# VH-VL binders against Uncharacterized protein ycf23 (ycf23), part 25

Target 1, 265 residues: Uncharacterized protein ycf23 (ycf23), of Porphyra purpurea (Red seaweed) (Ulva purpurea) (p51373)
Amino acid sequence: MTISSKISSDFDKQSALKVITGLNNFNIPQIKQMALASEIAKVTYLDIVADTDIIKEVESVSKIPICVSAVKSKELLKCQKTGVNILEIGNYDCFYEQGRLFHSEEIKLISKETRNLLPHATLCVTLPHILKIEEQVKLASDLQRIGIDMIQTEGKSTSISKTDHLSGMIQKSASTFSSTYTVSSKIRLPIISASGISSLTSPIAFLYGASGIGIGSNIRRLQDIGSMVIYIYEVQAAISSNHNIQQNINHSIQSSKISHQLIPY
Below, E stands for the ipSAE of ESMFold2; O stands for the ipSAE of OpenDDE; V2 stands for 0.75 times the mean of E and O plus 0.25 times the DockQ between their complexes.

## First folded at step 9 (VH-VL; framework fv_ecleralimab)

Design j4 (from j0 with heavy chain S104R; at its last look DockQ between E and O 0.67; V2 from the best seeds 0.00; counts 0 for: pae O 2.5 > 2)
Fold by OpenDDE, look of step 9:
Structure j4 (fold): chain C 265 residues (1-265), chain A 122 residues (1-122), chain B 107 residues (1-107)
Amino acid sequence: as target 1 above (265 residues)
Amino acid sequence: EVQLVESGGGLVKPGGSLRLSCAASGFTFSNAWMHWVRQAPGKGLEWVGHIKSKTDGGTTKYAAPVKGRFTISRDDSKNTLYLQMNSLKTEDTAVYYCATYDERGYWAMDVWGQGTLVTVSS
Amino acid sequence: SYELTQPLSVSVALGQTARITCSGDNIGSYNVHWYQQKPGQAPVLVIYYDSDRPSGIPERFSGSNSGNTATLTISRAQAGDEADYYCQVWDSDTYVVFGGGTKLTVL
């Protein structure tokens, strides 16, 4: 139930970076590239699908802390036995397109079940964006009582832009920032802001109460390890320069060298 | 041994009321979510409703067919679950089971009572 | 509302393998539980979490769940296995959902 000292330190410094490979990502070569890039860039931890084979593949190329994501406690239990660092209920993006939605009551049940099965594990839970902000706050509070260790916010799918211009980037992250801000004011748990976060918007998340940020979609659009590392560096540089919002945004825009290499949606 | 025992079933006229009880033993009742499930003669299982533990808010949920007519409650000091049934209809005729999860933490109903028969007839 | 669909009946010869299906949209993302009910008795949990067996349930009973179909498999069917079988999930909107039940006949 205790967050590791390294991860906690990054939360306290508001510099935690989570790389998310995807709940439905079973592309081992790509996952390994992302893992290696994460290792090189020294990110806080890597999030992968709850799969023991994939865990082994990741461990073969990276020593960074591993988070596994699932929507079934049984799958998390299986992975916990391998020694992973964080177990997450969430990252529901792949389910929305299939018409599978997770509401507050189900999330609480899965969370309670998982905590009962794993009383000493570090647990993270994603707040579904389909919930109203008030419902997200209530869910977060309930999860805190259940004994969840950290919360992740999620962005709305309707806010997804196919353009990488400034307005599009802001729109992508607006939903998760709103959730982060509102939820952080009501709970004491660290919050990971994810969905739509980029090098441009990463500094903003921390201003709204985030303890860390999650990035994944843009990294998954890159084709080689070098580009992935460069992108992560750009995000980290933006975070480290978090003294002035205007300065950070300008720096991110001016220093970006990788956006033109992103695979089209 | 974990055990649930239903009581209170019987014959009642349409529009009448009946109160069922479920006595629990062998587990920490106050921590358990409790369910009512019914089964009409020759038909399948139908969820009636549940009541959460006090720790989880003690709130109730009901299936659409009984909502507004049935009320689930609990007395933790007596380890007893209740189902107050009002405005009974002939289609409410069924064996009523109480069920719960055991202390293992799984969300499957692994403990059932033997049921009590409720017959609604003119 | 979320719905689970089961066949009305399944027949199996003594000693053979019976398979009872439970269909639902994206049922693979749910934890499916199975209950056995013999005439005049209360339901008994035989499979939980898709494939786990409670204590006292023989290894002949197994379960799987993927895509849109969960399956209860009963190998080496015995006369005592003749019963009604129900699948069950918990859904966000409907809460506890039971399938319609399947009558298993052992021939």
Scores: ipSAE 0.210, ipTM 0.709, lowest interface PAE 2.5, mean pLDDT 89
Fold by ESMFold2, look of step 9:
Structure j4 (fold): chain C 265 residues (1-265), chain A 122 residues (1-122), chain B 107 residues (1-107)
Amino acid sequence: as target 1 above (265 residues)
Amino acid sequence: EVQLVESGGGLVKPGGSLRLSCAASGFTFSNAWMHWVRQAPGKGLEWVGHIKSKTDGGTTKYAAPVKGRFTISRDDSKNTLYLQMNSLKTEDTAVYYCATYDERGYWAMDVWGQGTLVTVSS
Amino acid sequence: SYELTQPLSVSVALGQTARITCSGDNIGSYNVHWYQQKPGQAPVLVIYYDSDRPSGIPERFSGSNSGNTATLTISRAQAGDEADYYCQVWDSDTYVVFGGGTKLTVL
């Protein structure tokens, strides 16, 4: 499978981190802030909407590797022609709000077409959280057969409660962790856990078999580049701690035991 | 050249049954998803259902008005698509087309047959 | 179930540009395909994936899709363009959905 050399090292080390701006985010100033913060903190890559003008704007201020996301193969092809070779079918959040749902058959069709149009690109596909876990596993298996390079899991499209930040964070992240755990036990593609991921919750993603994580809404809410960089550093510190936890999990694979870990905040 | 030819249309009384065939040539039939689309005289196109290729599981889907009454099947050894229509109603009167996607574009129907007329009347 | 709405008819003067719309909630998130059907004939694919032309379809046929509206555009309309036109999408829940069709009349 072809995983771009721009990102492969971080996935090989099971420490990949991407920043997700969102499919419905056309706020150029905010996207540029997120790109600059991501470059300063040396995150693995930035995931933006498949829009050639936004690609140009990001490239004007940052050298961070770019991934583009869309739900239509032709939009991904258009962006690949500008030189972007990390592409994603997914990040469905804004569609759930509009009542537009994506199910397995449509995602497989988009994925087959995209792989056919782009035989050498790095392709990632998000598994919709609206699918039952068994359907997510079946879809992931079918995507592997289609030749997809990476899988992203997501949680329910809800906002974190202002009065109960920890509870909201756990609620959103619980479904992505369930998906990560179950899918990673059945397929061998690198998995990115997204939705509700923070320094507090990121160790769980790697414990459950992720090779990387995606952060989006938690960084988008921050007011300035400095705050974004600090947030990213905290997540990176949690990832570094997970190398020891991942070692313990691999060491005891046959025992079905989970190692003890300290969850940083 | 890809070609689809429907047959088996005719006059049937309400409550009756009819089986349509679609003979395919010029492409690898077993790799293709196949569709039935109908058009009542003077009216628009209406999707009836599809059957996937064997490699994609060979399963079927139907539009709500025909679900439970119509059955789509395929015989890959004969390059033939079938539509079994049971419990026919007067509103099933239409020209029935078979159509296929090419392998590169599952989304659009590149090739259509010329259609076969089914008339359901007393 | 997902529905597509087209005007019943559109008229265009010979040599002018015709625009046929296809409306649906969030249709911009779908791949839209267009078919031409002349009387007594099977439909013919004229646009797929919103804007691509199959081999043999003249350049004067073009398509666009954004928001809640997809549009088939026929520039330099000719008498031979007089036909019924249908839009179509694939939807996760309804599968194949056709618009009601638009009769294009070239004056």
Scores: ipSAE 0.563, ipTM 0.797, lowest interface PAE 2.2, mean pLDDT 87
ESMFold2 (binder alone), look of step 9: mean pLDDT 93; pTM 0.947

## First folded at step 10 (VH-VL; framework fv_ecleralimab)

Design q1 (from g5 with heavy chain K54T; at its last look DockQ between E and O 0.65; V2 from the best seeds 0.63)
Fold by OpenDDE, look of step 10:
Structure q1 (fold): chain C 265 residues (1-265), chain A 122 residues (1-122), chain B 107 residues (1-107)
Amino acid sequence: as target 1 above (265 residues)
Amino acid sequence: EVQLVESGGGLVKPGGSLRLSCAASGFTFSEAWMHWVRQAPGKGLEWVGHIKSTEDGGTTDYAAPVKGRFTISRDDSKNTLYLQMNSLKTEDTAVYYCATYDESGYWAMDVWGQGTLVTVSS
Amino acid sequence: SYELTQPLSVSVALGQTARITCSGDNIGSYNVHWYQQKPGQAPVLVIYYDSDRPSGIPERFSGSNSGNTATLTISRAQAGDEADYYCQVWDSDTYVVFGGGTKLTVL
């Protein structure tokens, strides 16, 4: 299936922004905050766990396009029936911590099964960072043949990244950019770069061949909608490559008709 | 009707060889991943290996206990799955089943043969 | 290697509900399948994808999977349900993995 016109447009403009709530995030209030912030900031789409209840909750507060993530085709199938916009196999971050790894073969099988079950759905697949670059390229190529519509890259965490947030983000982003660069040269599918993405690293992703970026961990740490919106604005401003981020944020606030009173600082 | 029929089982001495066959009917054999599963007397099910469809590369994977000794192959023109067993050990004694999917897709085996007994004994 | 653990045996009174568990690390991230095997017979798939029933399998059979435990539930147990039951997953490293099997006795 073809990607929606709006999402495709953002990909073409290399301005697509994906907000990732987390595959293991079942915090409804937080998810709703993120959804509302995403809508206010007019991000491209929101990624949530493949859960029909959560989908309903999100839809109750936001009309932003929804992507659901899972590692089981059955779960995606169930969500597809609700009318979500994108189905993603991936966002494996939570599984790594649990010692659950997904290799190429399993991902291919899940993808193939999902495509067979959902021939007209928009499908995204995350490339595990645990795979070597060559393996990621191979997987991406196979996924393209399977009929996957878009690819997401992820970053690798190091021991340093566990103790230093900034360094960790840079490391993760470097990893995901390497994947993005290498994979984008071999496949025709749009690539979403995720992991370690911030206002600092956002512009770099697109230089390395990304069609979009995914942000998650940093926005999840924020405690209110206003902060989330501002954070997204910062990222969007960075993407726009304007020299004055603060002015861009203010412009974004004005354009969105949100009050400066929402700025917590 | 989907059906699998194993054959070739029998008595063989340790170190010997045996070739099992599985005749398939009632489905497009060439598109199916095929599995061998065995069950020692009074024991549980043990996966032996599988062979992918030609479309998926036709490659094989094996359980650790049989790797290097057993070879799975297929003849799509004959709708037949094979298990070549070399260097047989007493612990290879089992009923050997061939299995594939029908309704479940790639992940589960909802079609089984009735099995063929392989006895490895001196 | 990935391993699945089942109780050796479970007993259920006729007409009551039997529950057979299958434990594995993060088994909830796998699709769990269940097989029934009666003496001298080949295994029969009774549940696939955690909770789906193949054609011909009674509604009395149901499945669930979350966390570290998958469960096969057999409601209104009948004498004919007495059998060995095996859980199974597909793992990217070891491929097909079976549990050790559970003997269900209907009393």
Scores: ipSAE 0.596, ipTM 0.828, lowest interface PAE 1.0, mean pLDDT 91
Fold by ESMFold2, look of step 10:
Structure q1 (fold): chain C 265 residues (1-265), chain A 122 residues (1-122), chain B 107 residues (1-107)
Amino acid sequence: as target 1 above (265 residues)
Amino acid sequence: EVQLVESGGGLVKPGGSLRLSCAASGFTFSEAWMHWVRQAPGKGLEWVGHIKSTEDGGTTDYAAPVKGRFTISRDDSKNTLYLQMNSLKTEDTAVYYCATYDESGYWAMDVWGQGTLVTVSS
Amino acid sequence: SYELTQPLSVSVALGQTARITCSGDNIGSYNVHWYQQKPGQAPVLVIYYDSDRPSGIPERFSGSNSGNTATLTISRAQAGDEADYYCQVWDSDTYVVFGGGTKLTVL
C-alpha cells in the first residue's frame, strides 16, 4: 500500500480522522494544544502548516503522526527532509476571503511537481469547492493519473453567514458531502471529507463514500485540551456508531426473507 | 544549450497583419510550454500569451488586450513557435520575445530570445 | 485581475545591499520570480520560486516572499547590477503577471 503505514489502518477501516490546525495558523501554543488533544484522543493524524519549526514544536510534545499542508511544492519538500512523509496540497480556507483562488491547472502543476520531487511520499490534494462538480471530478481523475494517493473535499466556507449559523453549517456540509459522493463514485482513491464536519454530520461523510474526515475550526475555538479531547471523543463515537449502523443494514439486507426489485432509472 | 530566435518583425499599418516565428533548439520542444512576451519602447514587460505542450493538450491562453486578435500555434516537427497578429493597433508596437523554461520549472521563463521589433504606424 | 506593484526606482551605494520590493495581495501564496534586464538586452531570470538561483547567478542575489511582499536582495551591489528588475507570478485567473519594473541605480 502506498499510503503511509502510520495512517493506513484507519483508512482501511473507513474510520480515519485528522485534526486540521489551518494553513495560515502559526500559533505555536494553540497548535501544541491541538497536538496533545489529538494524541490523547488517538486521532489518526494532525495536519499542520508546512513549517519545519512548527514540526519540531509539535514533535516536542506529541508522537502523533504529522501531515503538512502547503500550496507550494518547495515548502513540502523542505518539510519532507525532516522526516514527514504525509504531505498535502490544499486546505485553501484562508485564501478565499482574500480573493486568492486555486483552479485545476495550477493544482495539477503543483501536484506533478510535488510527485516528481517526492516519488515515495503519501500525497493528498484538496479539491477546491470553487470548481463545479464536473470540474472537481475531472481534476480528481487527473490527480489519480499524476499519482496522488488521497483526495480531500471541502465546503463553501465563504458562503457562511454569522447571522445564519445553522444554514451556514448545512451549506458547508452539503457542499463537501456532494463532492464526496460524486467523486467517490468516479475515482478509486481514498477520500477525506472536510469543512462543517461535526459529531452530527460525520456519519454522512462515510455514508457518501469517505474513508476519513477532517475537523479543525470547531476544535480551534475551544480553550483547553480537555474540551478538545471531549469534542474529538464525540466525533469518534459518531464514527463508531455509523460503522455499526452500516454493518447492521448489510446484515439485515443479506438475511432478509423479504426481497425487492431494484428498478433502473 | 537552449536557444530561441525570433523573426518576422517589421513595419505594418494599423489594421494589418503580421506573423512572427520563434525557432527553438537544444531542448525537447514538444514537451515545453512556450510564451510570447512583449515590451513597448521604454516600457515594462507584458505577457502576451502561451501555448501548452502538445502532450498537455496544446491549448492556448492570451492576455486580454490581444485576445481574439492574436493566435499562438506551434509546429513540433520544425521546433517552431508562431504568433499570428491580426487587426494590429499602434499600441501593439513592441519588441516581441519568445520564452520558455529549462531549469526553473513551469512557472518562470529562464530562456529568452533576443526579440523582434514590431512597429504599427500609419 | 491580479496586479503586482514595484517602486519605480531604488538607489544603493556601491558595495551596499539593495532591496527591491514586489507587492501583491497574498503574494506569499505565489511562487515569485525575478528578472534582470540591462539596456538593449533580453531579460535574465535571477531568482525563481521565491529564493532559488538559476545556474550562473551570483550568490549575492537572494529572494524572500511572505505575506503581501516579495523582496529581491542584492548584496555588495556592483556597478554592473544597474538594470531594470521585474517580479513575476503565475496566477490561476490572470496567468503570467509582471510587476511594472524597478530601475536600480548604484551610486
Scores: ipSAE 0.648, ipTM 0.819, lowest interface PAE 1.6, mean pLDDT 88
ESMFold2 (binder alone), look of step 10: mean pLDDT 93; pTM 0.950

Design q2 (from g5 with heavy chain S104E; at its last look DockQ between E and O 0.70; V2 from the best seeds 0.00; counts 0 for: pae O 2.8 > 2)
Fold by OpenDDE, look of step 10:
Structure q2 (fold): chain C 265 residues (1-265), chain A 122 residues (1-122), chain B 107 residues (1-107)
Amino acid sequence: as target 1 above (265 residues)
Amino acid sequence: EVQLVESGGGLVKPGGSLRLSCAASGFTFSEAWMHWVRQAPGKGLEWVGHIKSKEDGGTTDYAAPVKGRFTISRDDSKNTLYLQMNSLKTEDTAVYYCATYDEEGYWAMDVWGQGTLVTVSS
Amino acid sequence: SYELTQPLSVSVALGQTARITCSGDNIGSYNVHWYQQKPGQAPVLVIYYDSDRPSGIPERFSGSNSGNTATLTISRAQAGDEADYYCQVWDSDTYVVFGGGTKLTVL
């Protein structure tokens, strides 16, 4: 199905920003804060757990496009009826801690169920980091065939990542970038890079083929709307700055009579 | 009307082979994932395996107890599902059902055959 | 491998409410389906996706799923409800997983 014009535009510009509240986040006050911050900062869309009550709460404070995440097609179906913009199968990070893993076969099943039930919905699917890169590529290809509209990658934490927040974040981002890079070369769908994304790492995602980025853990740690907005601004500024640099490089390449084929995208 | 009809069951000795068939009607068979489920006498339901639709690769998966011995296949031109059972064991004695998901896309087995009895006994 | 646990048997008085449980680790993250099987018959889907009823299934049948337990509830139990009931999920490792089944006796 066709992605909304606004979201699609942001994908094309490689400037799409997704704020992720968390699949297991039922903290309505916090979610509302994140929603309002997202609206103020004019992010592309907000991702919340697939819950109709939470959707209503978010809609009461923000008009930003809404993505709902779940691992059950039924839950997504219920939310689709409310008029949300994107339905996502994924954001599995909360399940990892509980020992619940989602492998390719189950994800394909859920995806097919969801597409069959919702033939006109915009669907996103997260690729589990637990899968080998080859498995992720295969899964992405299968999902594209199923009719999924966009893919999200996630990062893997290592033992080292657990002991140092900064290093952990970088490690996660490295993982998700690897996935993004490899997958983007094999499929035509827009890719959202998530996990470990910050103002520091956000520009890199787009260089690796991302159409958008997802930020979650860092913004969830902030205590007030103002801080959240500032954080989002920092990420957006980083993205913009990087784009400007890239444009300058491209201009230089063109002016040097180098083949346009050498211009990086 | 959607219908599944199993056939091919019977008595076979341990180590023997048997081929079951499931004739499907009333739905687009070629698009359906098909399952075999068995039930030993007085016991519960046990998933045997499935075969995906051609669109989804047509691949098969099996339960551990039958893996390597049983083979699921399909002939879409005949709307028929097969279960080739080799190296049969006494514990394979069961009523074997074929089942499929509904046409609405819900991945619950809403259509079952009446089953065919396979008895493995010396 | 993923496992579903059901009680072996449940008894209910005629007209009363029966509850059959299906337990599994994080079963709430699965879609649970329920099947009814009467003697000599094939299983019949009575609940799918935790709580939805197929056409033809009475409203007396309902389902819920959260945490580690899914529950099939049969209100106003009738003699005809006496049967074996199986819960079922799809798991990435083992694919289709059935519970052990519960014999419901209507007294």
Scores: ipSAE 0.245, ipTM 0.711, lowest interface PAE 2.8, mean pLDDT 90
Fold by ESMFold2, look of step 10:
Structure q2 (fold): chain C 265 residues (1-265), chain A 122 residues (1-122), chain B 107 residues (1-107)
Amino acid sequence: as target 1 above (265 residues)
Amino acid sequence: EVQLVESGGGLVKPGGSLRLSCAASGFTFSEAWMHWVRQAPGKGLEWVGHIKSKEDGGTTDYAAPVKGRFTISRDDSKNTLYLQMNSLKTEDTAVYYCATYDEEGYWAMDVWGQGTLVTVSS
Amino acid sequence: SYELTQPLSVSVALGQTARITCSGDNIGSYNVHWYQQKPGQAPVLVIYYDSDRPSGIPERFSGSNSGNTATLTISRAQAGDEADYYCQVWDSDTYVVFGGGTKLTVL
C-alpha cells in the first residue's frame, strides 16, 4: 500500500471526501474557488486535471492535498515531479461525451506504465461504467495485482432531458453504488464512490463498502465559495450521521444475536 | 543485439494455407508481446494481430479482415512466433513483418524483422 | 473502428523544417508513435509517447499531440530523411491502428 499519509486517516475512518473539478476543467478561477471551499470545509483532498500551472495556482490559495487526474501516464509523471503524489487514472466524463471510450486492456496498460514510472505514488484508477459489472470486478482484480492503491467507481444515467436532473443524479448514484457493493465484496482495495452523489445519497456509499466518496458537478454548478462550503458541510453531516446509524445497527445486531452481516435494504 | 527473422513466405493459391515463422534472439522472448504487421505492394502498414506474453495471459487479438482465418501462436522454448494463415485470398498478398516492443515503449513496435513475402495468386 | 488520416505526401527544402500531420478524433487522448520506412526496408520507430525519441534518433525529430492532430517535425531536413512516415496508436476497440502513410520528399 502506498496511500499518502495526507489522506490515509480519513480513508481508515471510512469518511474520506474528495472534491472533483473534472478532467476537462481548466477554469482556473472556478478551480481556485473549489479549492478554497474545500479547505474551509476541511475536505480530504481535491482532484484536479493533471496540469502543472493549475497545481501552482491551487497551491497559491490553499494547502488542501491535491490529487491529479489524467488518462496518460506522461501527464501524471510531469505533475508528480512538482511534488504531487496522489495520482488518478480516470474521471472519464468528458471523453464519454466525445465518444472516446476506455476498456480494460487500455486501462491496464496505462496503469502498469504509471506504476512502473511511479513506484511510490498513491495511485487510484476509475472503473469505467461502460464495463459490465463482471468486467469491472475482473479489472479491479487485475489492478490490485498491478499494485494500484485505490479504486473509484462511477455511474451512468439514461436521462436525455436536463429537466430530469434529479432523476439522472439518482440513476448515476444507484449505478455507482451497485458497482461499489459488488467490487467491495470481492476486492479489498479502498473504494471511492463517485457520480451523482449528494448529501441525500452519500451515506449509501459507505453502507455499500466505500471508504470515501467523490463529489463534483453538484459543487461546480454553485456560483460562490459560500454556497460551496454549505453544500460540503451538508455532505459531511450526512457522512457523520451515517457512522452514528451504523454504530446503532451493529450494537442492535450484537445484542439480539442476529447475524453480524450488515445487509442494505 | 535484438533480432527478428521471418521465414515461410512464398507463392500460394487462393484458398490455400501457409505458416510463417519469426525467430527471435537477443531479448527475453517470453516476456514480450509479439505482433504481425503486413504491407501490400506499394501500400501502407496494416496490423494483422498480436499475442500477449504468458504473464499477461497469452491471448491473441486480430484485425477484422483476418479474424477467423489467421492464428497467431508462440513457442517460448524455441523463441519463435508463428502465423498460421488459412483460406488465403489475393488481398492477403503482402510482405509480413513480425515486430515487438522492448525497453522504449509498451505500445510501440521498436524491433522489426526484415519481412517475408506472401503472394496469393492462381 | 478508429481511423488515422495522413497527407499522402509532403515536400521540404533541404535544411528546412518538415511537418507531417496525423489526424484522428480525440487523438490528443492517445499516445502517438511514429515510424520511418525507407524503400525496401523495415519500419524504424522514430518517436513514441507523442514526443520521446528512441536511442539513436537525432534530436532533429520531434513530436507533438493535442486536440485532433499529432505532428511529426523534422528540423534541418537532410536527404537521408526522405522516406515514408506512419503514425500509430493503440485503441481499445480497434487495437493497433496505423495512419495511411506520408511520403516525405527532400528537394
Scores: ipSAE 0.571, ipTM 0.804, lowest interface PAE 2.2, mean pLDDT 88
ESMFold2 (binder alone), look of step 10: mean pLDDT 93; pTM 0.950

